# Designs tried in a protein design chat: VHH binders against Probable sulfurtransferase. Part 3

Target 1, 337 residues: Probable sulfurtransferase, of Methanocaldococcus jannaschii (q57909)
Amino acid sequence: MVEINLRELKKYANPFFLTIRKDKILVNNKRMARLSRTKMDKIEEEFGIPVIYSKTYEYVSTKVGRFINKHKIIAPRDIVIVGLSGGKDSLLLLHLLEVYRRKYGIKLIAVTVDVNIGGIRPWKEDTEGVKLIKHHCEMLNVPHIILKNDLDVVELSEILTKHSKGMEFSPCFSCSVIKRHLLGKLAKEIAENENIPYEKVKLAYGHNLDDNSDTILANIFKGERLKFMRPLTRFKYNEVDYQSFKIPLEECIIIRPMLPILERDIIKALEECGIEYYKDKDMCPYSRDRGDSVRRRCHEILEKLEEEIPNIREMVVSSALKTVEYYSKNPYGEDNL

## First folded at step 1 (VHH)

Design a17 (framework vhh_gefurulimab)
Fold by ESMFold2-Fast, scan of step 1:
Structure a17 (fold): chain B 337 residues (1-337), chain A 124 residues (1-124)
Amino acid sequence: as target 1 above (337 residues)
Amino acid sequence: EVQLVESGGGLVKPGGSLRLSCAASGFTVSDNYAAWFRQAPGKEREFVSAIYSGGSTTYADSVKGRFTISRDNAKNSLYLQMNSLRAEDTAVYYCAAEDLYYDSEGYWSEYDYWGQGTLVTVSS
């Protein structure tokens, strides 16, 4: 495998529109990268690695780039931490963010949390899933950190459920709490060590358009407020009770660069680019594929409705956003029914 | 609709005490992060105190030992008890809250809400 010399690559292409790996180069935007078939062939000849053009990867990269710019998700010299589970979302996100090391001078760090799930450790360092994560991090030349946690997320979910007001908390919820705790703590330590403000360290999550529209529909079915995920969210310090202890959730900034991207386009982009990933069901016994959750049922409902209304997921999100904006400006207005 | 309405501001002498109230509607204060901020004329808004969903509290160094943040679940209200007031405490005080969403699947989303503010003047 070869480490690509950016000075040499610039002779053929604009590296601000490429995802660069040791084993292949992916095209984020063919026109902006100044690529032709002839130039791609010259790059393959000189560097000894393939240049892969995927129309879906270009579409996704372009849409994510516009979304980042529109919502000011990433600033120059930010430090971006990507949580890697080995699944499709976080791995595509890692690839999409690689180019921002050049465009905005960011530092990119990959983190995997080795959680204890009823005595099972799906993200233990010697598992096939973690080996795959390490492979991708090595190919992208991204530092990879594994954080080990011994607190049983199944036991935590049982305690939280027992002390709730009739709510059930799954091991997946407890897992997310532990990951948020560890990632938030890491972000705080990095900010302090680099002597920079917390807002310069971003935690990047792979939430997509399916996740957001599923969340909105699930909130409707639960009789909750019409809550939805935002492109950039500042989490203030918080705490989760664990018996007589508090689990601290440090102040952090969470970004969701893939929020406007459909799940099917994520899968297609990865497949067309030859990027191998683990399916959720293969990593964790408590994956959503096995769960009986409101969120899972909402996903299936919207997937079926896409046959009749192809843009239904965008419309669900748009409706929620427009409703919040309308009532914020017109709290005493008349209903247009 | 989520709203925060502050009350309890007024004129007080140095060394005096004042209690600010923040009434919440459309969400539950006891389950959420809530905080007090203040802004003096010509200055930026500064943090005063916060209470977290788990019940822990924090305070700005300038008010530690003098101010106490609390909440009343039955009244769905946030309070700031201010003791040993100084001229430098003169400001418009704002109530802020964060509506955290979480469920059994582990998804998170949030919204920040702010009140209109209540004026506190500390003068002889």
Scores: ipSAE 0.006, ipTM 0.395, lowest interface PAE 9.5, mean pLDDT 83

Design a18 (framework vhh_gefurulimab)
Fold by ESMFold2-Fast, scan of step 1:
Order: C-alpha cells, then sequence, then structure tokens
Structure a18 (fold): chain B 337 residues (1-337), chain A 120 residues (1-120)
C-alpha cells in the first residue's frame, strides 16, 4: 500500500475526477479523468494498486457533483465533518467527498459518536464496526475522531415520553439529539480554533432519496405538516429539554450531498467498488427489535410502486417542493389544475 | 443565452506560437470545467487540454510541454498558449464547458471553432 504521489499520477489521469485510496483508485468520471484501459493498466503497474471503474459509482459521483454545485452545498476551503456509523450511506459519502480536497481545497474530517444505548456501546472504539470505519479512514487518509457520550439515550427517551402530552419518543430520537449536540459542539470548537466563521464548517449527513421520500409520505399518513430534508440547512442555537436538564444544540450548517441518490444505487456503487460496510440496524440492538413504524411501511409501499412508476420517489419529493414553493409565493392564489 | 466564442486562430510557420482565446457569456463560467478540443480534416475530434474550477490542468500527450491552458474568471475567458507549433497541430480548435463533474455523454456548451494552420 502506498500514498499516491499526485504529481506522478497526473502523468496518466486528472485527479479531480478520481477517488484516491492507498489500496485502490475509484473513477468518478472516466472521460474527464482522461482514462483508457491502457492508462488504467499503466497506473496499476506503476503504483501497484487497482483502478476500479464502476458505472454506478460514476453515475452517483456525477449526480452528487451536480447537486453540490446547484445548491452551493460546499464552498472552497470549507471544513467538512462526516458522521460515520459504519453504514452504507456515510461510507459512500466519505468516498464521494474525498475528491473535494483537491477540487475545492476542503479539509475532510470523519467522526464516529460512541453512544450509550441502555449500557451497550455499538460504536465503542474496539468494536468490529469501528475497526472497519478506521480502515476506510486510513485508506482515504482522512483524520478520524471518536466522540464519547455517557448519557443513556434509552433513559433520555423515557424522560421525554413521560413528560410529553401523549407523544412517544424513540431511543433513536434521543440518539439523534446526542449526535447533533456532540457534532455541533465539535464544529464550533474547530471554527474557533481555526479562527474562521461557523458557516465555513459543514456537518455532512448521508441522507438519500429513499430517506427523504419516506419521510414525506410518512408525514402525510400521520396528518403532520409536510416536513422534508433540504440539501443545506442552517440551524440556530436550540435546546432539548429533558425537564431536569437541557441538552444544547449549537448553531451549525448541515449538508446532505446524497439526497438525490436512490438507496439501491448507493448499495450497487459500494458493491461494484468493493467497499465493505456494516449495516447500522445490525449494530444497534434496539433497531433490530422494533415494531412496524410508519416510515418503514412507507418505504415498502414506495418500493413496490417503483416497479410500476420508476421515478415515483423523485416525483414525491418534487411535488412537495413545488407545493411549498407555490404556496409560499401565492398563499391565496388560484389553482390551475 | 449561452455562448462560447473562440478567437486567435490563423496561419503560423512551424516552430511559431499562437494564443487562442474563448469568451464565455450567459452562464457563471467560474463554476464550469473548461477544455480545448481540436479536429483536423478527415479526423475525429480529439482532446487537447482541460482546466478545472480549482485550476488543475490536464494535457494530451501530443501537446505536453508545448501548450498551456489558463482561465480568467473575472473576464469569463479561457486561453490556450501554443508554442513550438508543428504541421500536425493544424486543426479547428474548439472551446467547451461543462458543469462540475462532467458526464460521459459530453460537454454542455461548445464554441464555433477557430482555424489554426501550421504551414511554411
Amino acid sequence: as target 1 above (337 residues)
Amino acid sequence: EVQLVESGGGLVKPGGSLRLSCAASGFTFSSYDAAWFRQAPGKEREFVSAIGTAGDTTYADSVKGRFTISRDNAKNSLYLQMNSLRAEDTAVYYCAAQEYDWTPEGYDYWGQGTLVTVSS
């Protein structure tokens, strides 16, 4: 295994269109990287590592790049923090963002949160899942930080549920609060240490098109407001109140570069590139023992309907966005149906 | 309306130099990767050089060390400095631009081309 000398690599390919690892090179865009079978063979011979071309990884890389540009998700010299759980989404996201260290000059940092779930720590440093995360970070030459939390997310959920007006909060909600608290605190500390505005530090989440469309449909079925995830969200300071104490949520910016990507394409890209991942739901004991949730049922419904309407997930998201935009501009406007 | 307009082509003797310019309008040029291609009579269009949004450059083996690509985002312009010109460099030169992370299906925008003839 080697650290690739970019000067030598440039003799064969444009590294602005490659994901570079110590053990392999992935092709983000074959044409723009100026690669042919002959050039790929020369790279493999000189550096002793394979060059892997996946049509799906190229498709995903291209779509994510266009999405980042369209929504101005990442700016030159940003610091981007990627939360890694060992699952498919965050690992693919880490690989897709690697090239932006060259394209935009970003600093890329990987973070795993070691959460306390009923006394169990699925993301403790010496677990198999975290070892896999460390392996990928080492291969990509990305700094990896582990943040430890001692508050029991199961206990926190019970406190929230007990003090609600009939609302039930899952341990996963409290887990999300703790992760957001720790990542936001880290982002603030980094901005202060680097003496840069907080807007230059982005928290990158691996949410995908399935997640967004499932969320929209679930909110409809529950009679809730049409809530959905955006490419970039600016969060103001807030607190989650557990009655006896409060958990601060620092001001931050969350980005979701993979929002336009289907879950099946994420899986296919990882498989074609030979990137091993650990399934988050298999790591968390409480996720495996869940009863049926509205979001899970919505996922199954959309997956079945996709056989008849291939772009149904895109249409669900598009409809929600167009409707919100229309009524924001025309609260009392006429509907031309 | 999106436009790319090439200029600077002409007749030059072997060993001479020529500077091509491409003026972009109707889009945010600074957000696009840009490239030069050329097409000689009776041949397919071939890649010459590319420059990314961050300023990294790529050159075809046939022009390495002789040609230099550059961009001026303030002027929405792309340039190609051609030195040590050879008869084999005779072609119509096209500038092209593509949104960040180009697709295999091709460039988004193309110019009309400018003719370069290298002859004694």
Scores: ipSAE 0.000, ipTM 0.130, lowest interface PAE 19.0, mean pLDDT 82

Design a19 (framework vhh_gefurulimab)
Fold by ESMFold2-Fast, scan of step 1:
Structure a19 (fold): chain B 337 residues (1-337), chain A 122 residues (1-122)
Amino acid sequence: as target 1 above (337 residues)
Amino acid sequence: EVQLVESGGGLVKPGGSLRLSCAASGFTFSSYAAAWFRQAPGKEREFVSAISWSGDTTYADSVKGRFTISRDNAKNSLYLQMNSLRAEDTAVYYCAADYSEYTLDEFEYDYWGQGTLVTVSS
């Protein structure tokens, strides 16, 4: 299989708007790529691989691109670390970010955390999930790193709950702490080794519009602060206690390029492009509850309400953002209908 | 507001000539491929001619040698010079634009004009 010559491809298309794989080419934006059906056919004839155009994938890619530019999520020559679980979100994110290697000159690194969940290791190197992740990284020519963790996520959640003085920490929360620890440490090491500011190394998460709206509604139902996920979050150094040791959470920047995308559009884009992912597999006993039972119920509520109010998830996020803005700007404002 | 406006249609005798114009506004016309399509009563829309953003042209066999497509990027305009007109050239003529290279498939074009009627009869 011969590597596609970018110079030869430039005769037909602007490659900044194509995701180039060894087995296929995905069209991120047909117009910006300067492609017609005739030119796509010629590329297929010359290179011997299919050129896939999906209207849903184009919609998602375009919306993500606008979101990245609007919120200054990725800068030229950034190093972007993508956490890959083999699920739909992280795999689509990997494909969507691949074009930025050419567009912004970024370095793209894929990372899988081999986490210990009560003695079960869903992401150990020889699992079907990790084989699938390796396949995608190979097809996109993206470096892949596996980080191994021996700390039991279930044990960590029990210890955090015991010492929280009344709070309950789920295994999913503890898993997130371990991943954040390892990815943050890796980001710091990369910044130091490349002799660049830590702000140039971004941790990319596959959070989507469903995740954000579910989180907002769950926080409302729990009587918590109106917390929501942002496109770019700068985390300060922090520590999590564990058996008299402290787990360091290094200062880092987390980006969420797919935050404005509906989960159903992610699935549709992957299916139309023939991108394989884990469709129905539970990675841990807690994944079906989306981290907790309240958030799972909120997901179900919003999913049903979408039949009556198609943009309900966008409205939930918009309401939270506008409410925070209103009260920050109007300390003496009116609170009326 | 993106718009393509055709003009220059009318009644002409067989063997006569007619020049169609298409004025583009609301987008950077020079970056787009453009084409002429036509639709006769009771028939499907058919390709007539196309011109790329770089000036390369293609023609349907039925009009090759008789029609000439051209563009003026400074005026954001597309033209179709029609010579040696025949009764079978009677149709509503549409201009279309696409950001990619030109294509023969009407469904690939993003922007369309309202159409201009050309009638060839004695």
Scores: ipSAE 0.000, ipTM 0.118, lowest interface PAE 18.5, mean pLDDT 81

Design a20 (framework vhh_gefurulimab)
Fold by ESMFold2-Fast, scan of step 1:
Structure a20 (fold): chain B 337 residues (1-337), chain A 121 residues (1-121)
Amino acid sequence: as target 1 above (337 residues)
Amino acid sequence: EVQLVESGGGLVKPGGSLRLSCAASGSTFSDYAAAWFRQAPGKEREFVSAITSGGSTTYADSVKGRFTISRDNAKNSLYLQMNSLRAEDTAVYYCAAGYYEPTDEYFYDYWGQGTLVTVSS
């Protein structure tokens, strides 16, 4: 539709607390946006689009805002790249970050990676999933870039599995490696073209609380190091290096603004706001909701235990963080009082 | 309606320090982004620093590392701590409140009367 005139909108609301689309406005914080029923009605009359209030979207937006501020994961005038697969997590993330174009003056860029999966391209430009992504980007007035990769993800997973002996690499793992490589390369090119420091370009991933708690529990069950996702990470190494085959990871900064958000709240927020999305399984025949069997089993275990311990996912993450922090500061002691 | 009143301006020697205050009255100041702008004699008004309602800050290159913007939402107050002052910092300093953090003064709806800062040897 017509782009919203911020000068006219500010007569009724504080746009620092709204997610602005051409077809609707979402409320990030009703009180801070200074919205009343009367003002919402006036906005709808003036601009011809609905103002949608969702208690869940407000909750999620507020929690993400606090998390961003606490961990300083987005700075003023950063360039933030959001990888979009058409799934729930990245689409909600794109909507939640829209307001930071006003709050912090960031630039948002949406990127879809057109990966080759056994000759199939689920994210090819003319697919229904990519059309939906394009629609959301157009409504949010966010530039959308499609990166095409010709390396077969299935072939890559077979090569990695064959040469690792004792490790199995799924197509989903190989797909994540390819996407990370291409996004990192794009981030470097943008930093060079804009003549800004590399630290100013951030890759935003839609990892959530379920993902983090599932990862921690899966690592425990596999006897692995206690690996978990952090709000902000920096990489400088080759993602894959197996004799005849290398995939470099360009130096990049990854941020995870939705890390404290439960998957169920992501789904509820999207539903209440009328934001359509696709499940990965509808786009990619090789994907499952959680990727691998151990992680999926952990997800099921934690979901069942939530009936008895409602905050179990938060407790799992909290325990890991507190333990790592404690032993980083007290490597020799158990009782330091 | 929001009223802004600046204070703390005055004469200071080069290399000195000065703290400007801005007191807000009326509507809820904590809901707004706030900024300091300055205007030297015979020059256009220029951006100095801004702070969002949540406390995130932005500085003009000319003052970065020397000036610190802060706010106290409980007291509806905005501050600018100015250190290592130079003759070039001589200007009338204005407090502003509005919706938009960046340098665009168009989005600041409420302005103070200004306070004069003179840096002279």
Scores: ipSAE 0.000, ipTM 0.180, lowest interface PAE 17.5, mean pLDDT 82

Design a21 (framework vhh_8cml_1)
Fold by ESMFold2-Fast, scan of step 1:
Structure a21 (fold): chain B 337 residues (1-337), chain A 122 residues (1-122)
Amino acid sequence: as target 1 above (337 residues)
Amino acid sequence: EVQLVESGGGLVQPGGSLRLSCAASGFTFSDYAMGWFRQAPGQEREFVALISWSGGSTDYSDSAKGRFTISRDNAKNTVYLQMNSLKPEDTGVYFCAVDEFGYTDWSEYDYWGQGTQVTVSS
């Protein structure tokens, strides 16, 4: 496996429209990379690795690039932390962000949280799933950090439920709370150690269009506020105080570069590029029984409606955004985007 | 061959305004980020403003924020810099630049225009 010499690669292609791995090169934008069949063959001949063109990967890369630019999600020389669970979303996100090390001079760091789920540790360092994550990080030449958490997410879900205002919290929700806290703490430590503003350190999540539209529809069905995920959020962890235990308030920046991408296109892009990933059902026992039944039902409803209305998920998100913008500029304006 | 041609520079009094234009040819303009940089005599080139390929994202130096506006017309292959509330410190040669990546560091750019002189003086 050869470290690709960017200066030699530039003779044939613009490397700022390529995802570069030690074992293969993925084409983010064929036209912008200035690739022809002859140039792809020459790269394969000279470097001894395949150049893989996937129309879906190009589509996804282009759409994510436009979304990043439109919403100013990533700035030059940002430090971007990608949380890796071994699942499809975070792995594709890592591959899509690789090119920004060249385009914007960002630093990429991959992080896996080894959570305790009722005594089960799906992301323990010596598991097959984490070995796969390490393999991808090695191929992309991205530093990988494993953060260990001993607090049982099942126990935390019971505590949060007891102190709720009549709400029940799943282990999946508690797991997300622990992961956000640990990643936020890491982001703060990195900003302090590098002596840069916290706004320069971004936590990148692989939330997609299905996630966002499912969330919006579920909130409607539950009679809750029209909550949805945004491309970039300044997040403060709510302080949780129970039995003299506190989850500290941390300020961090969360970005969601894949928010406009359909789940089906994520899967197709990974498959066409030959990128192996672990399904949550193989790593986490709770993924088989998706804890929020209303959200799962909404996913099924929207998936069925996509057969008749291909853009149904985009319409759901568009409606939420237009509603918030309308009321922010009119007499009821309580929120804005 | 990439070619960039700046225009619109001149002499203005403090508090005045100028609109700079950069006409681009030799590449697919709508696929590239465009930047404006300036250079005062005896100084290094410094970043002024950047615009993404679509015009949906812009970035400004601290000195330009609130006073300058970068825009583009992809149909005309032209990028613009509207400069308001000009100060003597804004005096310099203004350059249009294109790079595949839209960096704010001038040394990353391989393709430059010839420059247009802006002088802010009474």
Scores: ipSAE 0.000, ipTM 0.103, lowest interface PAE 22.6, mean pLDDT 81

Design a22 (framework vhh_8cml_1)
Fold by ESMFold2-Fast, scan of step 1:
Structure a22 (fold): chain B 337 residues (1-337), chain A 122 residues (1-122)
Amino acid sequence: as target 1 above (337 residues)
Amino acid sequence: EVQLVESGGGLVQPGGSLRLSCAASGRTFSDYAMGWFRQAPGQEREFVALISGSGGDTDYSDSAKGRFTISRDNAKNTVYLQMNSLKPEDTGVYFCAAERYDSDWYPEYDYWGQGTQVTVSS
């Protein structure tokens, strides 16, 4: 595998608009990269790797870039930690963020959490899924860390449920708590070791437009507040505390750069770019379809309606945002036309 | 909104040098990649040079390589273009541009200066 010499690549293209891998180059923006078919051919001949142009990848990369700038979720010289489960969302996110090492001078770190699920470890270092994650990190030249936790998420969910007052906690919830604990602890250690503010270390999650619209609709069906995911959320220190059982949740910042992207476009971009990924059900026995049934039904409802109303997911999110803004400004106003 | 003001243009003999400056105001300067473009009358606007927000990465057009140097001073919110060995072909209006990063409608640059005229003539 050839290491791409950035100085040599600059002879042919602007690398601020490319995702650079050892085995291939992906085009984030063909025009801005100054690429023509002739220049792409020259790069392929000189470096011995393909240059892949995908209209979907270009669309997604452009939309994510605009979203990042609009909401100021990544600043120059930030350290960005990407949690990798081997699934489509986090892998595409890692590829989309690669160019920011050049544009913004960020540091990228990839992290996989090896959780214990009833004695089974789907993200154990020697599994096929983790080997695939390692392959992508190697191709992108991104440091990869594996964090091992021995606490059984099934036992944790049973303890939390037993000590709750009528609430039931799934293994998926317990897994999220453990991952948040470990990633937050790592972010704190990095900030302290580098002597930088916590605000300079971001945990990047691959939440997408489907996730956000599903969440909003599910909250409506449950009679809850219109809670939705934000582009950037700062979490203060907290702890999960049920009687004598405590799990610390460190102060951290979570960012969601792919929040405006449809799940179908994520899949299409990965397929057009030849990026292999694992489906959630292949990595973890507690897949999305075995979790929150209301959220799963909302996903199915919106998927059906999308055929009739292609932008329905964007409309759901837009409606929630505009409603919150309107009533914040007009708490005593009339609800007239 | 970002305001960009170019200066340093003028008339120069072939083989001479000019240093262009672009002063930025209105937003955090270090958040933006900064570029220089030029346009001759009746011609398409062409890329000249680019510098990342941190200053760690630079890029040049084929015609500018080895003759032009782009730099920035984030403390002064200013980007510079040092032009050496100027040729009549370098004549044009030089524009400073700030890149917001890719957008759905305007992926090139969001903010442009008024331009500064560079004329290379004997």
Scores: ipSAE 0.000, ipTM 0.213, lowest interface PAE 17.9, mean pLDDT 81

Design a23 (framework vhh_8cml_1)
Fold by ESMFold2-Fast, scan of step 1:
Structure a23 (fold): chain B 337 residues (1-337), chain A 123 residues (1-123)
Amino acid sequence: as target 1 above (337 residues)
Amino acid sequence: EVQLVESGGGLVQPGGSLRLSCAASGFTFDDYAMGWFRQAPGQEREFVALISSSGGSTDYSDSAKGRFTISRDNAKNTVYLQMNSLKPEDTGVYFCAASEDYFYGDESSYDYWGQGTQVTVSS
């Protein structure tokens, strides 16, 4: 496999609009990369790897780029940690962020958490899913770290449920808590080792537009506060106390660059680019619907309505954001509609 | 022949100010983004500041933000770096660079480079 020399590649294309792998090059923006069929052929001839143009990948790359710039979620020289489960979202995210090593001078680090789920380890190093993650990291020349957790997430969920008054905590919730703590701890260690502020180390999650709109609608149906995912969230250190059973939650900054992207476009981009991935439910028995039946119902409702109202998911998110903004500026509002 | 000529470097005390200039010739200056890089003794070259071809966009490294200002005068084919609140850590050779595209931080994306001007912050 060939490690691409950027100076040689620049003879044919602008590498700030390409995703560069050892086995292929993906086009983030054909026009801005200054690519023609002739130039793509010359790159394939000289470097021995294909140049793959996907209209969907170009669309997604452009939209993510605008979103990153609009919300200032990645700053120059940031260190970005991408949590990889082997699923579609995190793998596409890893590919979309590759170009920012050039555009913003970021460092990319991929991390997989080897969680203990009732004695089973779906993300154990020698599993097919983790081998696939390692393959993609190698092709993108991204360092890959596996964090091993020995605390049983099933046992933890049972303890939390027992100590909560009428609340049921799923293994998926416990798994998310443990992963967030471990990734936050790693981010802090990296910041200390690199001698940079903690604010410079970001945890990148592959949440998408479907996830956000589903969450908003589910909260409405549950009569809960209107909760939604933000492009950038800062979490301070905390301890969750359940009758002297303390769970540490380390400080971290989570970014969600794919938040404006529809799930169907993620799948299409991966397929058109030939990027293989595993479904989370194929790796973990508790991943189906993430244990939330209301959210699953909301997903189905929005998916059906999308046939009649193509931008419904975007409108749901827009409505929530506008409402929060409006009442933040106008605490007493006006009730004339 | 393409030339980038830096000037304005020198010895300054901590807390002081310097204004670096880079005069460009031999290419269509208005079509190029301009950047400043620096290299301290025993360190790798690092990005400092960037300005788009029109002057409408600027970017700064974390260490430069709030203290340094990049600007350009397309009529004079010159880019400037105003450095305020200088620290000993700012000591290094400052290089002017030109790129056909607006690239952050990647040295390999710059087509033309100056010879550099020495900035020494005493103390």
Scores: ipSAE 0.000, ipTM 0.215, lowest interface PAE 15.5, mean pLDDT 83

Design a24 (framework vhh_8cml_1)
Fold by ESMFold2-Fast, scan of step 1:
Structure a24 (fold): chain B 337 residues (1-337), chain A 125 residues (1-125)
Amino acid sequence: as target 1 above (337 residues)
Amino acid sequence: EVQLVESGGGLVQPGGSLRLSCAASGFTLDYYAMGWFRQAPGQEREFVALISSSGGSTDYSDSAKGRFTISRDNAKNTVYLQMNSLKPEDTGVYFCAADSDYYEWLTSEGEYDYWGQGTQVTVSS
């Protein structure tokens, strides 16, 4: 589905190790793509677009590829829906998945949810963030869909909080429910229209290693269960009860291909590749410093400790996963190796 | 047990055709790129053809391009090599190989996860 003539490109490089855009080519693995400076120059002369080599993008692409293969995250001929917010994570994810249109024969669909947040619409079609998303989708030749939701996520959170008897729900919770509802409904409609099993349609989220380790540590500090994000999660049909009405959550599969990637490497890869992302951290009033304060403090703690223990985030995730697996098999195992 | 089993080899005259099959048992091919390699008498093993896990991409050696077609049927857990316009230089033992590491496109024999036992193809009068 790319505009570049792959037969001509193959004369110089293996396109299974490239991310192909209309305006540039990114190198997923220089050695495996069989690229030298001379061949990159020839591609630039032949196609009139730059070939950009980033050591960080290569590192990230390789690690994501291994992770996808290890955890069977993407199957051949899957349809993968990428939720795009204009932020760094989902945008890099879209670029990293481009090559799988060739490697696995997947179809990529980009989706932005135009959420109503107290009357504010950060992802309305004419915003700068959405214009940037549209630009990248156009460059990658990926279909882009905007799903509009009129329900106010602030009002939904207030409804839950009023009736919870002591539990407080943030607008971010209601926002995640609405996004999951709309994306799950779209995935079901696509599966039905294509006459394929719903397991063939994956919702791809840009969660990263910082997100996972922050969440685990925050759960420890809150005295909660050790909840963590998995590479692939199958969700059964469910409903979120907002008292006077219910919001259906369709059966779906969520994948997180960037889960092993550090946030700093995501930023560095985007910058080295010249991929613009919407840097407005204040786009949503609730994504500012009023979010989960414990989770934010955990982020800062782990970032500081990484200077002394470089793999601390990997260790936090590994410990949680190994502990959960161990005690699911050995409920009272104590110190049993 | 995990194994790949080739079949379909034999003696054929120049200009003839053969269809090789490679059946996997003990694992599914859904996540494996599949390659065909051959070893001619007195030569090192060489790449012949490759197909991605989805079947959406194929690659061929210069000698095989236009004459050979690689295909797969993941539901039957089998990969095929259709060989047309066979020449005496196509003589050799043909091996199928599975590569689970799809972020790296491997065309060398030393880098595949699983190998079959081989099937003999002889092209002569």
Scores: ipSAE 0.000, ipTM 0.133, lowest interface PAE 19.6, mean pLDDT 82

